VH-VL binders against Protein AF-9 homolog (yaf9). Designs and how they scored, part 1

All scores and structures are predictions.

Target 1, 217 residues: Protein AF-9 homolog (yaf9), of Schizosaccharomyces pombe (q10319)
Amino acid sequence: MAPNTRVSKCQISRPILVGNDAKPLTKEEKEKAPTDHTHTWRIFVEGVDGEDISKWVRKVVFKLHDTYNNPTRTIESPPFEVIETGWGEFDIMVRIFFAPEAHEKALTFYHHLKLHPYGPRMEEMKASGGLVESVQYEEIVFNEPFEYTYKLLSQNPIGDGHGLAVESEPDHPFSQQLEQDEADKLDFAIQEVKKTIEMYKQQVQSLQGQKSSTPVE
Below, numbering starts at 1 at the first letter of every chain, in headers, positions and changes, except where a header shows other numbers; antibody chains are not in Kabat numbers.
F, E and O stand for the ipSAE by ESMFold2-Fast, ESMFold2 and OpenDDE, each averaged over both directions (binder to target, target to binder). V2 = 0.75 x the mean of E and O + 0.25 x the DockQ between their complexes.
[cut] marks letters that were taken out.
The coordinates of atoms that the task and the answers printed are left out; those that the model quotes come from them. Centres of patches stay.

## First folded at step 3 (VH-VL; framework fv_retifanlimab)

Design a1 (from q3 with light chain S96D)
Fold by ESMFold2-Fast, scan of step 3:
Structure a1 (fold): chain C 217 residues (1-217), chain A 123 residues (1-123), chain B 111 residues (1-111)
Amino acid sequence: as target 1 above (217 residues)
Amino acid sequence: QVQLVQSGAEVKKPGASVKVSCKASGYTFTSYYMNWVRQAPGQGLEWIGVINPSGGSTWLDQKFKDRVTITVDKSTSTAYMELSSLRSEDTAVYYCARSGYVQKSGPDYFDYWGQGTLVTVSS
Amino acid sequence: EIVLTQSPATLSLSPGERATLSCRASQSVDYSGYSYMNWFQQKPGQPPKLLIHDASNRATGVPSRFSGSGSGTDFTLTISSLEPEDFAVYFCQQYDNWPYTFGGGTKVEIK
């Protein structure tokens, strides 16, 4: 069999979002949930700018609070998310497994589940009817990736083709260009998160403002 | 130098609770997970659970979830493991062990261990 | 839960001899070309010390006579030429899945 070799002196990165959204339970939802639960929430791992990360992520394991039945949730196909109800905030351990062809070790993150309005955007969250979003920007870095991973990510760039941060051969020229590329890449990811949040806020506010024009069953 | 220093040996009666401490030094306490592992005399090691010192969230082996509470005091860089409703089968050396990076993906193996705390449960 | 079985329970050898310790997992601890298996050394009255991580990578400060090999469900720790300080209990540990589990240990003792 043909050898899958590593790309020497190369580093490639990919932004992902690890986060949760949450909202208070409606009267109907409360009737179906445990009596002490106050919110419905979603934990997720997703790409920036609508990227289909299932091309390089094979599964995501979410380890919830031990009070949940079957607290280890393995998601082997997109969307990589878990939807639940609850009353408390806690950390969720998130382990990301890459495609076997990548020959990359799994990465473990944690995300603090937010159910209540918080931070600089607290007033906006309250204005949305209690809709909360807590999204963590993570940059996954592959050092000397196998050719499979390098080709896959290079063939599927994020945004306007600037979605990759690639380490050049180790020489002193172009370090300033690499610094600028890293900064632009981070700014791009931040802007995409802001767009997603703003879009969702607008949808919620639109529904609240025009309740009779958007019938809910 | 990284050090994990645990509290001294305890002798408890069945039905009592025990609280073991683990004081960390030589690194940023909130940047690494802290695990608890026990070893009964002449037996192997058994993982109890882990805590994220930054937020205080814990993840336990299911068989301990009803009796174990893991907490931290960030001001003193100390982790605690409290085991309630003690039985003779809980007689063991209890270890704290550091793993991973809380804010960044990193090694998820136990690189530093405390010296151990012997807990003896006898009537 | 992943069960780890170590064999033999006791290995009696002389200094200078090669020690071969086995660890078998009830299911594969491999993913994407990596084996989520670690090895620890424990001396009487001391805490465990990490020797090998990810099946074959020697931990910092661990002598070159220690090596790990294997994949899937079958793993081996080898000590190429035993030194007096190597007589200890060795145990494997998987971190592929929660809960993390340990083997029962292999005691390497002086013949």
Scores: ipSAE 0.348, ipTM 0.692, lowest interface PAE 3.5, mean pLDDT 83

Design a10 (from q3 with light chain N97Y)
Fold by ESMFold2-Fast, scan of step 3:
Structure a10 (fold): chain C 217 residues (1-217), chain A 123 residues (1-123), chain B 111 residues (1-111)
Amino acid sequence: as target 1 above (217 residues)
Amino acid sequence: QVQLVQSGAEVKKPGASVKVSCKASGYTFTSYYMNWVRQAPGQGLEWIGVINPSGGSTWLDQKFKDRVTITVDKSTSTAYMELSSLRSEDTAVYYCARSGYVQKSGPDYFDYWGQGTLVTVSS
Amino acid sequence: EIVLTQSPATLSLSPGERATLSCRASQSVDYSGYSYMNWFQQKPGQPPKLLIHDASNRATGVPSRFSGSGSGTDFTLTISSLEPEDFAVYFCQQYSYWPYTFGGGTKVEIK
């Protein structure tokens, strides 16, 4: 087929995770941070199931609150993340730019930065020493993708058919299948939050085990 | 526009069960937690529990754990609270209330409430 | 569970006067510098309406005469100049600990 031709009547999607994690500053970190800062946090864009998204994502731009120095952070290589310290929760603009060969427009997401335990899992987050994760499961949809994008994504399908090409159809505001897909996304995001909290709890216990060799003051 | 519409008033005898519905519209039903809160006549508010409409996971106040079941029907964007073994002390207005964004972070405050369902437990 | 005590139980005031409502928690509702305390307004026959979230942040559409303050265990809702529509019951609510709990309410009534 001709190069740079769109695949007509075709739709292909790819899931990504957009989110943040956060934890209270350690004593050592607090000495190096502004005196009013309480947490270290990370905002990120990651592939699902360990996918290397750098194959189709060229760069991610994170726009932080204007109080930060150089609030527009451009990340051109994985990991697509920014690590900072702060005390306040705010909205971060996340703009994803695709590989030039895809000839696709950038997508913009807004993520509300979470630093503090929240929701039904609040007690779990507090028990972990204040370790928090807030992750949203997003599906990037390519309508009539250029052949480059189509070939790249269709040859590497992801979990339960996500990333497989389907014929494009008009949007429907409500349907059983769309409701189920949203439920699956939400449940997946919840599981990812729990995994990260569990990982951090294990890291904390590991560090506490190391400290056990330190003489009591 | 976000709207939560609850089922009509119920009159039940002691020992019976009641099932109250809350139909959501104007937003993606599975993206926000749904809470249930009750208020006895002339008294304060009492939190009962919450459900994640996506997977159906629930978290309940221990006082209600053995008597309350919270469920959802995603196809109709409707949440349900069923309270069994009714006692006179269960006479109250029962509210559904939306809280934090499950998929994305947000404050866990009750921003939209249903109109309330009066449940009266009497002979 | 955290017990929230509101005082006074009833405030009898005239339009134009300042109302100060207190909410005391049995233990701190603060975590990492944030206060997990909300305020609601309720009128007869209506569900509660969110006024203030996270101790001091006014909810969308809430008039500027409403303000919240406090931290730890002691919180205050202030109405700088009462309007006729402000005569209602006000509840504080904490979401620092599971289960969430509400105060007993303060009724602001016309003298």
Scores: ipSAE 0.000, ipTM 0.433, lowest interface PAE 15.6, mean pLDDT 79

Design a12 (from q3 with light chain S32E)
Fold by ESMFold2-Fast, scan of step 3:
Structure a12 (fold): chain C 217 residues (1-217), chain A 123 residues (1-123), chain B 111 residues (1-111)
Amino acid sequence: as target 1 above (217 residues)
Amino acid sequence: QVQLVQSGAEVKKPGASVKVSCKASGYTFTSYYMNWVRQAPGQGLEWIGVINPSGGSTWLDQKFKDRVTITVDKSTSTAYMELSSLRSEDTAVYYCARSGYVQKSGPDYFDYWGQGTLVTVSS
Amino acid sequence: EIVLTQSPATLSLSPGERATLSCRASQSVDYEGYSYMNWFQQKPGQPPKLLIHDASNRATGVPSRFSGSGSGTDFTLTISSLEPEDFAVYFCQQYSNWPYTFGGGTKVEIK
């Protein structure tokens, strides 16, 4: 068997979204949650534009606050997410492990869990009944990737059917065009997340609409 | 050449606030996390927090969450750490330190450090 | 948080001797076969300098006399033959869990 070898002077990238959404607990959810919990929240790692990242991501490990039962959550199949209830904001470690054939070490991200409306979108979040989202656009770059990873990602482009494959140079200065491209990708990722949030919001509104037909005693 | 240059020494009274800057050069500022670490005289190192310069998201040690704000100015490639309600035990050398490749493959670790900023809190 | 305990606090040796420095974690710093432990060297008036990352990998430009070993909770930094410039304080640091934490340091001083 021929060894999987690195593609020299090459880099290829793939975008992902790392973040959380959250909302106040419904009456039914409060009955099933610990008495001090106020919100349901989701921490996730997702592909952009519906990409199935399980093709190159083996698993995602989420390290929650130590007050949670089994605070280290290993998710080995999509969706790469954890859904919980809670009352406080805290920091979550998110560690992404790649397919073994990639021969790449895990990447670690830190995400501060947001439960309450905040920032420039605070009024929008309040208008949604307290639905909060805090999402990071991250671009994973493989420098001199192994041939397996290069072929997999280059044959399955993303973002309007195009991937990034660039000749890498040690200590090459960052260009203005690359900065503009990153801004454009962030805007695209934000729109993708907004669509997901709108679908989630629709589900919440549907459930609340159904409950309005049932007498609240 | 990667370089992190910090602002000069500060002398403050208890209850005051201090803002330390760290200007980065020689690399893409938004491609690396920026950490803040302090060292009290004769003591070990204490991690304060980190910022992702691309999005501005911050993660702080809980000990500092109520008193520390970390920000960046992408136009000048400068990170800032502001510590409020200063106490005598906050007397330390404060370092900025670069870690990992933001949005890039690889593990997080501190590869480049600023020269340090001495903050003295005394009455 | 993970507490890192370094021993000894001070190691008094002569040039040419072997130095062995210990770092013990209050819980494992391993995740899925990787050890998230680093070592730094610090000289008076200077910032820390990365020596070893991920338990056993030398940072760029670090002499071969420096080596790291260990896994789980027990880690060692070895300097096979001390040079005059090696007399410094050494810190271990974990990044397996937030918050990142450092050991108290081991001072390697000339006898």
Scores: ipSAE 0.006, ipTM 0.522, lowest interface PAE 10.2, mean pLDDT 80

Design a13 (from q3 with light chain S32T)
Fold by ESMFold2-Fast, scan of step 3:
Formats: C-alpha cells, structure tokens, sequence
Structure a13 (fold): chain C 217 residues (1-217), chain A 123 residues (1-123), chain B 111 residues (1-111)
C-alpha cells in the first residue's frame, strides 16, 4: 500500500438503517402503474439521527429482482434509495461502497422487502391503512481504520457518543458494555421506526385532504 | 462442526424434474444464506441461486429463473433445490454452499460446502 | 457478467517446485482498494475448499505456502513449494458483481 497508514489499537463504528417502507397503491397510482402491481415501496440506506452518510459512503448498489428493468441500481449521491412499484416480496442485495481513500472493503447486506403488515408492529401497520416499515439496524465497524476514515468519523459524533473511537481489546473483544451498546442502539432504531410511521400517516392524511368531495346533506 | 449433507445421486430422463436436499448441522440454520452451485463433468462451477432460510426469499441467476425453485424446511434444517424441464446439459454435480450472515454484515464467501449430488440426465 | 479466464489450463510440476496460477477478469473486480477475488482448491470427488479470500487473505487452516496477489483484472495464486497434497484443480471466483462467476480452473498435476 501507499503512505496512508492504519490507526493501531483503534475501532470506530457508525450506525446505519437498511430497510424498506411500503404502502398500497391509491386508485390514481394504479392507473399509472403496471396492471399487476399492488404497492409502492422504497428501499433505503440511511444514517441514524439524520447523519449525512455521504461523507463516508461513496455509493450504494441495490440489486432488485430480475423481473425489474435495469435491476441493478447504482446510487452515487444521497438519498441512497430506490422507489418502485410491485406485487411481490423478495430479497434485495444492498452493497455499500466507501470512499477509495478509506481503503475499506465494501459491505453486503440482504434485505427482505416487506409489503404487508407483519411482526410485532403488525397492528400499527394495519391501523395506518397498510403502511409498512421494515428496518434493519446495522453497525458498521472499522477496525484499525486508515487515518482518512479515523479523522472523518472521529469528528462530529452522532447522538450521545455514537461513532466515537474505542481502543481495541485484542484478547476479549466481547463484553457487557458491547452488549449494552447494542441494546441501546436497537431501542434508538425502534424510535426511528415509530417516527417514520408517523411521517407516513401524515403523508396519507395530506393526500386524503387534497381529495375533493361533497358531504352528504 | 459445521456440516452440509446432501441427498444421493439421481438419474432422470429429459423433461423430468429433480429435487436435491442439503441438511445443515453445527450452526443456526436460519442465520446464514444458503447457495446452490453446479459443476458439469470436466467443467467449471456455475452459481444457481441463494435462499434466505429465515424468510424463504430466493434470488436466482437469470439463466435458471424459470426452472429452479429453492426452498427450506426449518424444522429439519434442510434446504432444497428443484430443477424442472431437465436437459442433457443439466448433467452435473450440484452443491449447496453456505455464505454470509443473514441478519448482519459479514463475510460473503462460500465457506462450507456439501459433498455434492450427481444428477445425470439421459435417455 | 464478469468472465474469468484462468491460465494455464494444466500445470505439470514436481513436488518442491513453485506453482504460479493466473486468473484474468474481463473487467475490474476492485472497489475502494479491495479486490473481490477468491480462490478455491478442489480434489477429485470432493467439493471446492476456500483457500484465499479477497485476493490475498488465507482462509483458516490454509498453509503459508499458499499466497494470493493481484488487483484490478490480473490475479495470481502462488504455491511456493508444492507438497503431494497440493496436486489439485484451482478455481478463481469473483463476487464484485452479480451473478457470481468462476474461472475454468487450472489443474496442477504431477510431472
């Protein structure tokens, strides 16, 4: 390698959300979509706490089901998302590429596209008129990052110390603190999902408010 | 120890279907993706597809999408690959192979393989 | 799809000799300073075994005589001193793009 060196005895992490949201097509939307499509959906990679991840993510590649035109979608600028319509649930490959200066390997995630209410939050999704949210909380860990990555991520940490550098423990990487950090981050991700559902409810109400109708007298 | 044990050799006629099984042990079956790869006699390896054992979702190479179905039985930790409309060109050893962690980023290479199942298509 | 071409098809050597195997990709398999190229060893009647991942990293339990190198489109697997158990077929495999693809293989055989 070049003159860029790794920061020894260092570990720094960044949380991200990988997920999708979806809703049933309105009558107007069905007129514009393929005949067999039932939902509009969005797959995304987002930072937690509104972090601009484009500072350390160069591009995100979404590989959709082969029935879609141009199923490989390369997104090189935020927002890192793809919006489509469809009828089926399938796995989407999500590959995150870092800036070349970081000299970090790309990460691959698989996300199962959810279109229908499911899981512990199924009743909330049903109550929203079929609005679905399925989010995976992921933590990207950089072990002995190159100086470029270390300097970038150690500045302006997210939330209450998210993304702070931690000196590595060579013989005992697992601890009660690591377990607690994971639990705290999961709780935070759950709150983010609730906020997203609230925003979609507001969008639905806004769209319903635009509908012209004469009350029955 | 991680082990993937596949079903025995099959001999089929053109136009038939074949279903190969792959029983996993030594790890949490639903935590890792399961791939299928084939190798024709004297030739290289060809990737067929992958399944998420937790949800049952599959992603297939375009060449196989109309003829291959991959499924799982979580109660027996077994993955299945069914190939229909068999042709003589489908004669090959079929392997199952484990790859990355389903719920988290991790290494995405084929780290454990089944012993292989020879499928012979002949008249 | 990315096509991987391995050369030579057959390499005839004696124990103790150095083996050098080539894998050339139709387009770059590099992203962000990493090469998405793996190597597998296959013996007759056995499944492939992961040998090298990400161009140059030995898999667990792989002897130090095996090394991988290269970047972009040109990759090499080197066996510094052949042992009797190393006579096998070696395949390269890329995972930079879907679908994943494999090379045609190089057979290392005893002279």
Amino acid sequence: as target 1 above (217 residues)
Amino acid sequence: QVQLVQSGAEVKKPGASVKVSCKASGYTFTSYYMNWVRQAPGQGLEWIGVINPSGGSTWLDQKFKDRVTITVDKSTSTAYMELSSLRSEDTAVYYCARSGYVQKSGPDYFDYWGQGTLVTVSS
Amino acid sequence: EIVLTQSPATLSLSPGERATLSCRASQSVDYTGYSYMNWFQQKPGQPPKLLIHDASNRATGVPSRFSGSGSGTDFTLTISSLEPEDFAVYFCQQYSNWPYTFGGGTKVEIK
Scores: ipSAE 0.026, ipTM 0.557, lowest interface PAE 7.7, mean pLDDT 80

Design a14 (from q3 with light chain Y31W)
Fold by ESMFold2-Fast, scan of step 3:
Structure a14 (fold): chain C 217 residues (1-217), chain A 123 residues (1-123), chain B 111 residues (1-111)
Amino acid sequence: as target 1 above (217 residues)
Amino acid sequence: QVQLVQSGAEVKKPGASVKVSCKASGYTFTSYYMNWVRQAPGQGLEWIGVINPSGGSTWLDQKFKDRVTITVDKSTSTAYMELSSLRSEDTAVYYCARSGYVQKSGPDYFDYWGQGTLVTVSS
Amino acid sequence: EIVLTQSPATLSLSPGERATLSCRASQSVDWSGYSYMNWFQQKPGQPPKLLIHDASNRATGVPSRFSGSGSGTDFTLTISSLEPEDFAVYFCQQYSNWPYTFGGGTKVEIK
């Protein structure tokens, strides 16, 4: 069996997209939905730039509002998504479970479900007949990952890859105070990586625009 | 130094409602889940539900869904649990308990508990 | 919901003896090498105190005589040599699935 020990003094990060899209129910859809429902919506967890995250994410649990039948939805194969109808905006708990070989604890995120046009794209959303998109970039940070995880993520980089790996702090004895201090450092690192990913995304989109407009020789 | 301080004991009649508070200090209130757990005299522990203090989203055990409301006041770092339509079987000590981080890896267990609030339902 | 069954309901032992407490889950509480099972100690008039988290890790300040073991559906809390202050009620608790659930408790009492 391959070695599976932690890689010391190492952090590696993976961006994911956690978000929803939504649209008003059509007349036909309203006939099949509960009478108070106004929208069809989808909550999802996806890789950035088409990454197949199922290689390191094994399942995602979505906890919906308690008014839904079977509000805890466990999705064990891609696409990691839930499609429903509803009338209200609420927070959805998203819990991500990693491949067993990763030996990592599950991570929990919250996403506020958006059904109505909002933000800088509000006019665009209104013009589309109410199609709403609300997507957040989240960084999964692996501190001293097992060799399995490190190799998998290093061999399949996002963007140019190397900018997303950072040196971790030395190991310390377990304590409640130490855990809080480490959490604060992790939050800072996550914010910096999110900024880097957003910059890469903007750069890639810019380059793709330039390439598509380049005339043929 | 994390502290969870709960409101004082309550005596209620059947059919009334009760609202118990839990004031947090010593940590970032919105970064951790807050749970409510009860214990009837001489009995085991029963999980009621949890709230994410950042967004106010709650997840309840289905048996409490129709009678329990959990809320927070972020300005005072206080969580509340309101239980309506009280019955004698709701007589219990009610605890608030902090659990894991809402958005990051780390400890994910009930690490700090309030002192408990005795709610007595009697006719 | 995941049902946790603790056995025995009561252990009557003398100081210095070994206590072995069992907790069985109706379905696995494991994922990715982690067991989402905790143990708590409760003394009269006090809130529960975390003893063991994630099946086998002692919480800060917990004496080394307490140890946890097991995986999947079968878990054990062991107290290697009972001290007078260890006579209490012990609860297992899972956080693998919603809702979180507790076992019925095992009372360790003086024989």
Scores: ipSAE 0.006, ipTM 0.540, lowest interface PAE 9.7, mean pLDDT 80

Design a16 (from q3 with light chain Y34W)
Fold by ESMFold2-Fast, scan of step 3:
Structure a16 (fold): chain C 217 residues (1-217), chain A 123 residues (1-123), chain B 111 residues (1-111)
Amino acid sequence: as target 1 above (217 residues)
Amino acid sequence: QVQLVQSGAEVKKPGASVKVSCKASGYTFTSYYMNWVRQAPGQGLEWIGVINPSGGSTWLDQKFKDRVTITVDKSTSTAYMELSSLRSEDTAVYYCARSGYVQKSGPDYFDYWGQGTLVTVSS
Amino acid sequence: EIVLTQSPATLSLSPGERATLSCRASQSVDYSGWSYMNWFQQKPGQPPKLLIHDASNRATGVPSRFSGSGSGTDFTLTISSLEPEDFAVYFCQQYSNWPYTFGGGTKVEIK
């Protein structure tokens, strides 16, 4: 086997979605849930564009509110999610562990669980019967990754090639031209994030619409 | 300069409650987790819990779940730990300690500590 | 929860001598090539001070005579040549799992 060494002057990134969805309990669900619970909710870590992130993510640990039994939930195989019922909004700690071969330190995020309609789309969420989505687009950046990670990710690009290996910033004097190039890259990244989030929201809305039983007038 | 300054020593009777404060300065208060740790005289350290100052969410060691409440006042950059139903074995120095970044991967170790608050529980 | 066992409870040594402190975890604190183990120094009347983080990395301002090593379940803090100010209690601490836990401490005292 080839030596597992770091790829110098290189970075490679992967986008992930960290978020939750939620809905009010149905009559049947309420009968099975604790008496004070009002919603069912799901916290998740998912790949973008249908990527199977289990190729490079080995486990995800979700730390729930202490009122839950076994509040530390370790998920070692996809889907990396936890489904529960509850009544309150709280922060969930999300810790992502990579394949041991990657030699990368775990990443810790926090996500505020949203159960109630909020934000610019609050009226739409209310109109849908209280269906709520709160999703964060996160970029995981590997600086000077080991050959294992570099080969794995570069052999499996996602989207239109975004997230592929990029040469680390040059070690020469900073110039206005370099500053402009970086600003252009940032603008591109922001645009891609907005597209990905909007696409995800549209997919969720489409699926929810298909299940709608609202009478036709 | 990062500083954590705690409230002064307290003497309480069994069954009472105590509320210890920890005022932070020299950094963005809502960007780092704040932990509480105690140490009984001559004994080891015991982690009590942590708060995310941005949202106010807390995670406690199960042994403290029913008696401890951790809160923050963002306007004064102050964290609080309230321990109820005090017993003599709760006599300890209580420390606040800062840990890692709330929003991204960063140092996740207790890098700054308060000076400690001695809480004595005696009849 | 992960239990950390420190040994010995007390080390009686003279200035200039080498100190070796052990910390053993009830289960591995390693993942993806990283060891989630820290070391703290505490002097009477003072809060603990971070000495070593992530098994082997010295905290800012910590003298080079302090070094950490180990992986998995077995960790060591070494002081290559004791200075008078090094006589203190040392605690290991893991942050691999919730709840965070500390060892019982090793007291390094003057012989």
Scores: ipSAE 0.006, ipTM 0.558, lowest interface PAE 9.8, mean pLDDT 81

Design a17 (from q3 with light chain Y34F)
Fold by ESMFold2-Fast, scan of step 3:
Structure a17 (fold): chain C 217 residues (1-217), chain A 123 residues (1-123), chain B 111 residues (1-111)
Amino acid sequence: as target 1 above (217 residues)
Amino acid sequence: QVQLVQSGAEVKKPGASVKVSCKASGYTFTSYYMNWVRQAPGQGLEWIGVINPSGGSTWLDQKFKDRVTITVDKSTSTAYMELSSLRSEDTAVYYCARSGYVQKSGPDYFDYWGQGTLVTVSS
Amino acid sequence: EIVLTQSPATLSLSPGERATLSCRASQSVDYSGFSYMNWFQQKPGQPPKLLIHDASNRATGVPSRFSGSGSGTDFTLTISSLEPEDFAVYFCQQYSNWPYTFGGGTKVEIK
């Protein structure tokens, strides 16, 4: 009489993106923001390939710097994001809670808010007029998930089998699985960064086109 | 067996920097987060930050972000915490502590700790 | 932020006696049947050692005389029969909310 039955010898994973984007405030935005704020930024938890993660994520809690009003932001419906303005970079706690029926413990991520161009893509970010992205690719692995989670996640496979159920094999050390997952995360992160930079460059082109067509005073 | 072995005690003058090391053994170094926590004499425990040893990404408490750098050397399975602009209030025992699986992307709990490194800041 | 209050500050007991240590959180540390509360033991000159994670799960190698219980805001660490090696300081720690916080500790000392 166990109502919460686990699927034995089973492992299923789901990729998610945890990250932020940011840009310098426009003249109009600057007038409405606190005088010391320089950027608008967005912290988010998103599915890959447009997956609706609200099917298995119940809520996301973002803990901002204590200088913000109501620094603990609980988001119970998609999109799982917070949009703010600010001046400084700081660490944001991101905690993901699963549907109660999954009977899975919440996962915590720390994300360092990036407002300024950085890293190997710094020159591309500068070329975009200061559009910045800092995105972590994460794979959430459910080992011997409850039937609820297994059925839900197996309905919509994600990314060439990376999100599909896999039979758990006791003969394969967990460290070998983690090494492979790390390689897959890096490969996917590179792909997503390239795609996102291209998307924002297109948006910058659109904004520059709009600006060029704006009547001069 | 999991072991975290830290560098020896340091005595520094105000304004100096200190770099503490933590050498890991008995597990796959890149598979677990590494945290830094300090304990001042007569005070409680204070979390400083965490590093993902696989990618080198770090997350720091705001109090320390301008003065602390956490790094790893994967070839030697060693984590480092460097604290700059030292003040007398930084006198404490500094601990490294392992937490949850990197794949679960967050500290679950601190299951193994280094022996601690006493850093004394005095003029 | 979540403040953890431990009581009593000091327990003076003899070997063989039962120790009951309390930790109160300023707000709930629970979600979906899980309690995000851990317990650590610290002896002079040593680092903290994990005893109990997630309120009631004994860490690997921890003797069965140690048990954790509670939920929400009220948590208890129980040592059923004190051994000489158990006289130490005990800290609770929550990871329900950031920043992670520790209690002030309870010192278990020989009577």
Scores: ipSAE 0.006, ipTM 0.523, lowest interface PAE 9.8, mean pLDDT 80

Design a18 (from q3 with light chain S35D)
Fold by ESMFold2-Fast, scan of step 3:
Structure a18 (fold): chain C 217 residues (1-217), chain A 123 residues (1-123), chain B 111 residues (1-111)
Amino acid sequence: as target 1 above (217 residues)
Amino acid sequence: QVQLVQSGAEVKKPGASVKVSCKASGYTFTSYYMNWVRQAPGQGLEWIGVINPSGGSTWLDQKFKDRVTITVDKSTSTAYMELSSLRSEDTAVYYCARSGYVQKSGPDYFDYWGQGTLVTVSS
Amino acid sequence: EIVLTQSPATLSLSPGERATLSCRASQSVDYSGYDYMNWFQQKPGQPPKLLIHDASNRATGVPSRFSGSGSGTDFTLTISSLEPEDFAVYFCQQYSNWPYTFGGGTKVEIK
């Protein structure tokens, strides 16, 4: 087939969501978990707006706290996530390996696991019965990507076509169009997070209807 | 000018603990991971673990997780590695080595090393 | 853990000669056409110094006579024409998987 070479003076980006959710263990879950564990949590790498990132992500490696058995968790197929129980907040190392055809170096970063209500949304998290969500919007930037990556991402845009390639011009002044593109991407990610929170709220409300007589001590 | 300066040589008896320091200068200490690597006489290098100086989180090779504690003092830009329950097999030169950016992907190879600290464990 | 085997253990050569050092990994260190293999030089009484990163890229200030090649499980460090300052021990190191691991080293010594 046609030569797969780098697209010169080209930059293409793709947003992803990296984060965790967590909730206090139920009475039944506590019986199955280690006695010192207080929460169940999930760490994940997901596409924005339900994108199937497995088209350009080969695997994700999560390096958990060393107190966990087999703390290095390699996930080679979606969903790219790990579900565990625990009691403490700690950093999880995340390493994203791209599809072989991309010829891109792995991306390594860390995420701070949140189990307890925090930040500007703390009251909302408390109102949900302790359901915590800590999700960050990450922009993965491919500078002079191989044609494979360029075509894959540009031909499968997210959020009604935003997030397209931008010419790499490091010495050019600020672009109004570039700023609008970034704002649209951020708004899109914010909306995705809000949808996830709303889904969790609905689940909590459904559970409250079932267990309205739950005793408190 | 990036520089990592380690504490001086130590002689310990079996069962004791040793704490080695690594003082960083010439860069923002909390922006890069700090690793610890050892080298026994006549042997290859062995990775012990890494610390994120910003938050203090550590990740260790399974072999060392029960005996090693890595910490930092941000006010002095110093990293520490403490190894407990020393055995004769722990006799080695211990190095600190800087690697990639903590807040995003960067150079994740060991680009700067301390001069090494010889720890001798003998009865 | 990934085991790295370096060969030969010792190379006895004269200045001006070509040195070829081998590093074999127990499993592939290649992902997406990228090889997570580095090479270090160590002189007596000194810490290791980065020579080559990511199989074939020279570190800043490293002379052009040093080159790295290979992929997957088999890697080579070549010194095209040995200078007096090149007589040292050389280590390969992988960072594709945790824990990071090093080879046993190859000593390049004067004949």
Scores: ipSAE 0.580, ipTM 0.816, lowest interface PAE 2.0, mean pLDDT 84

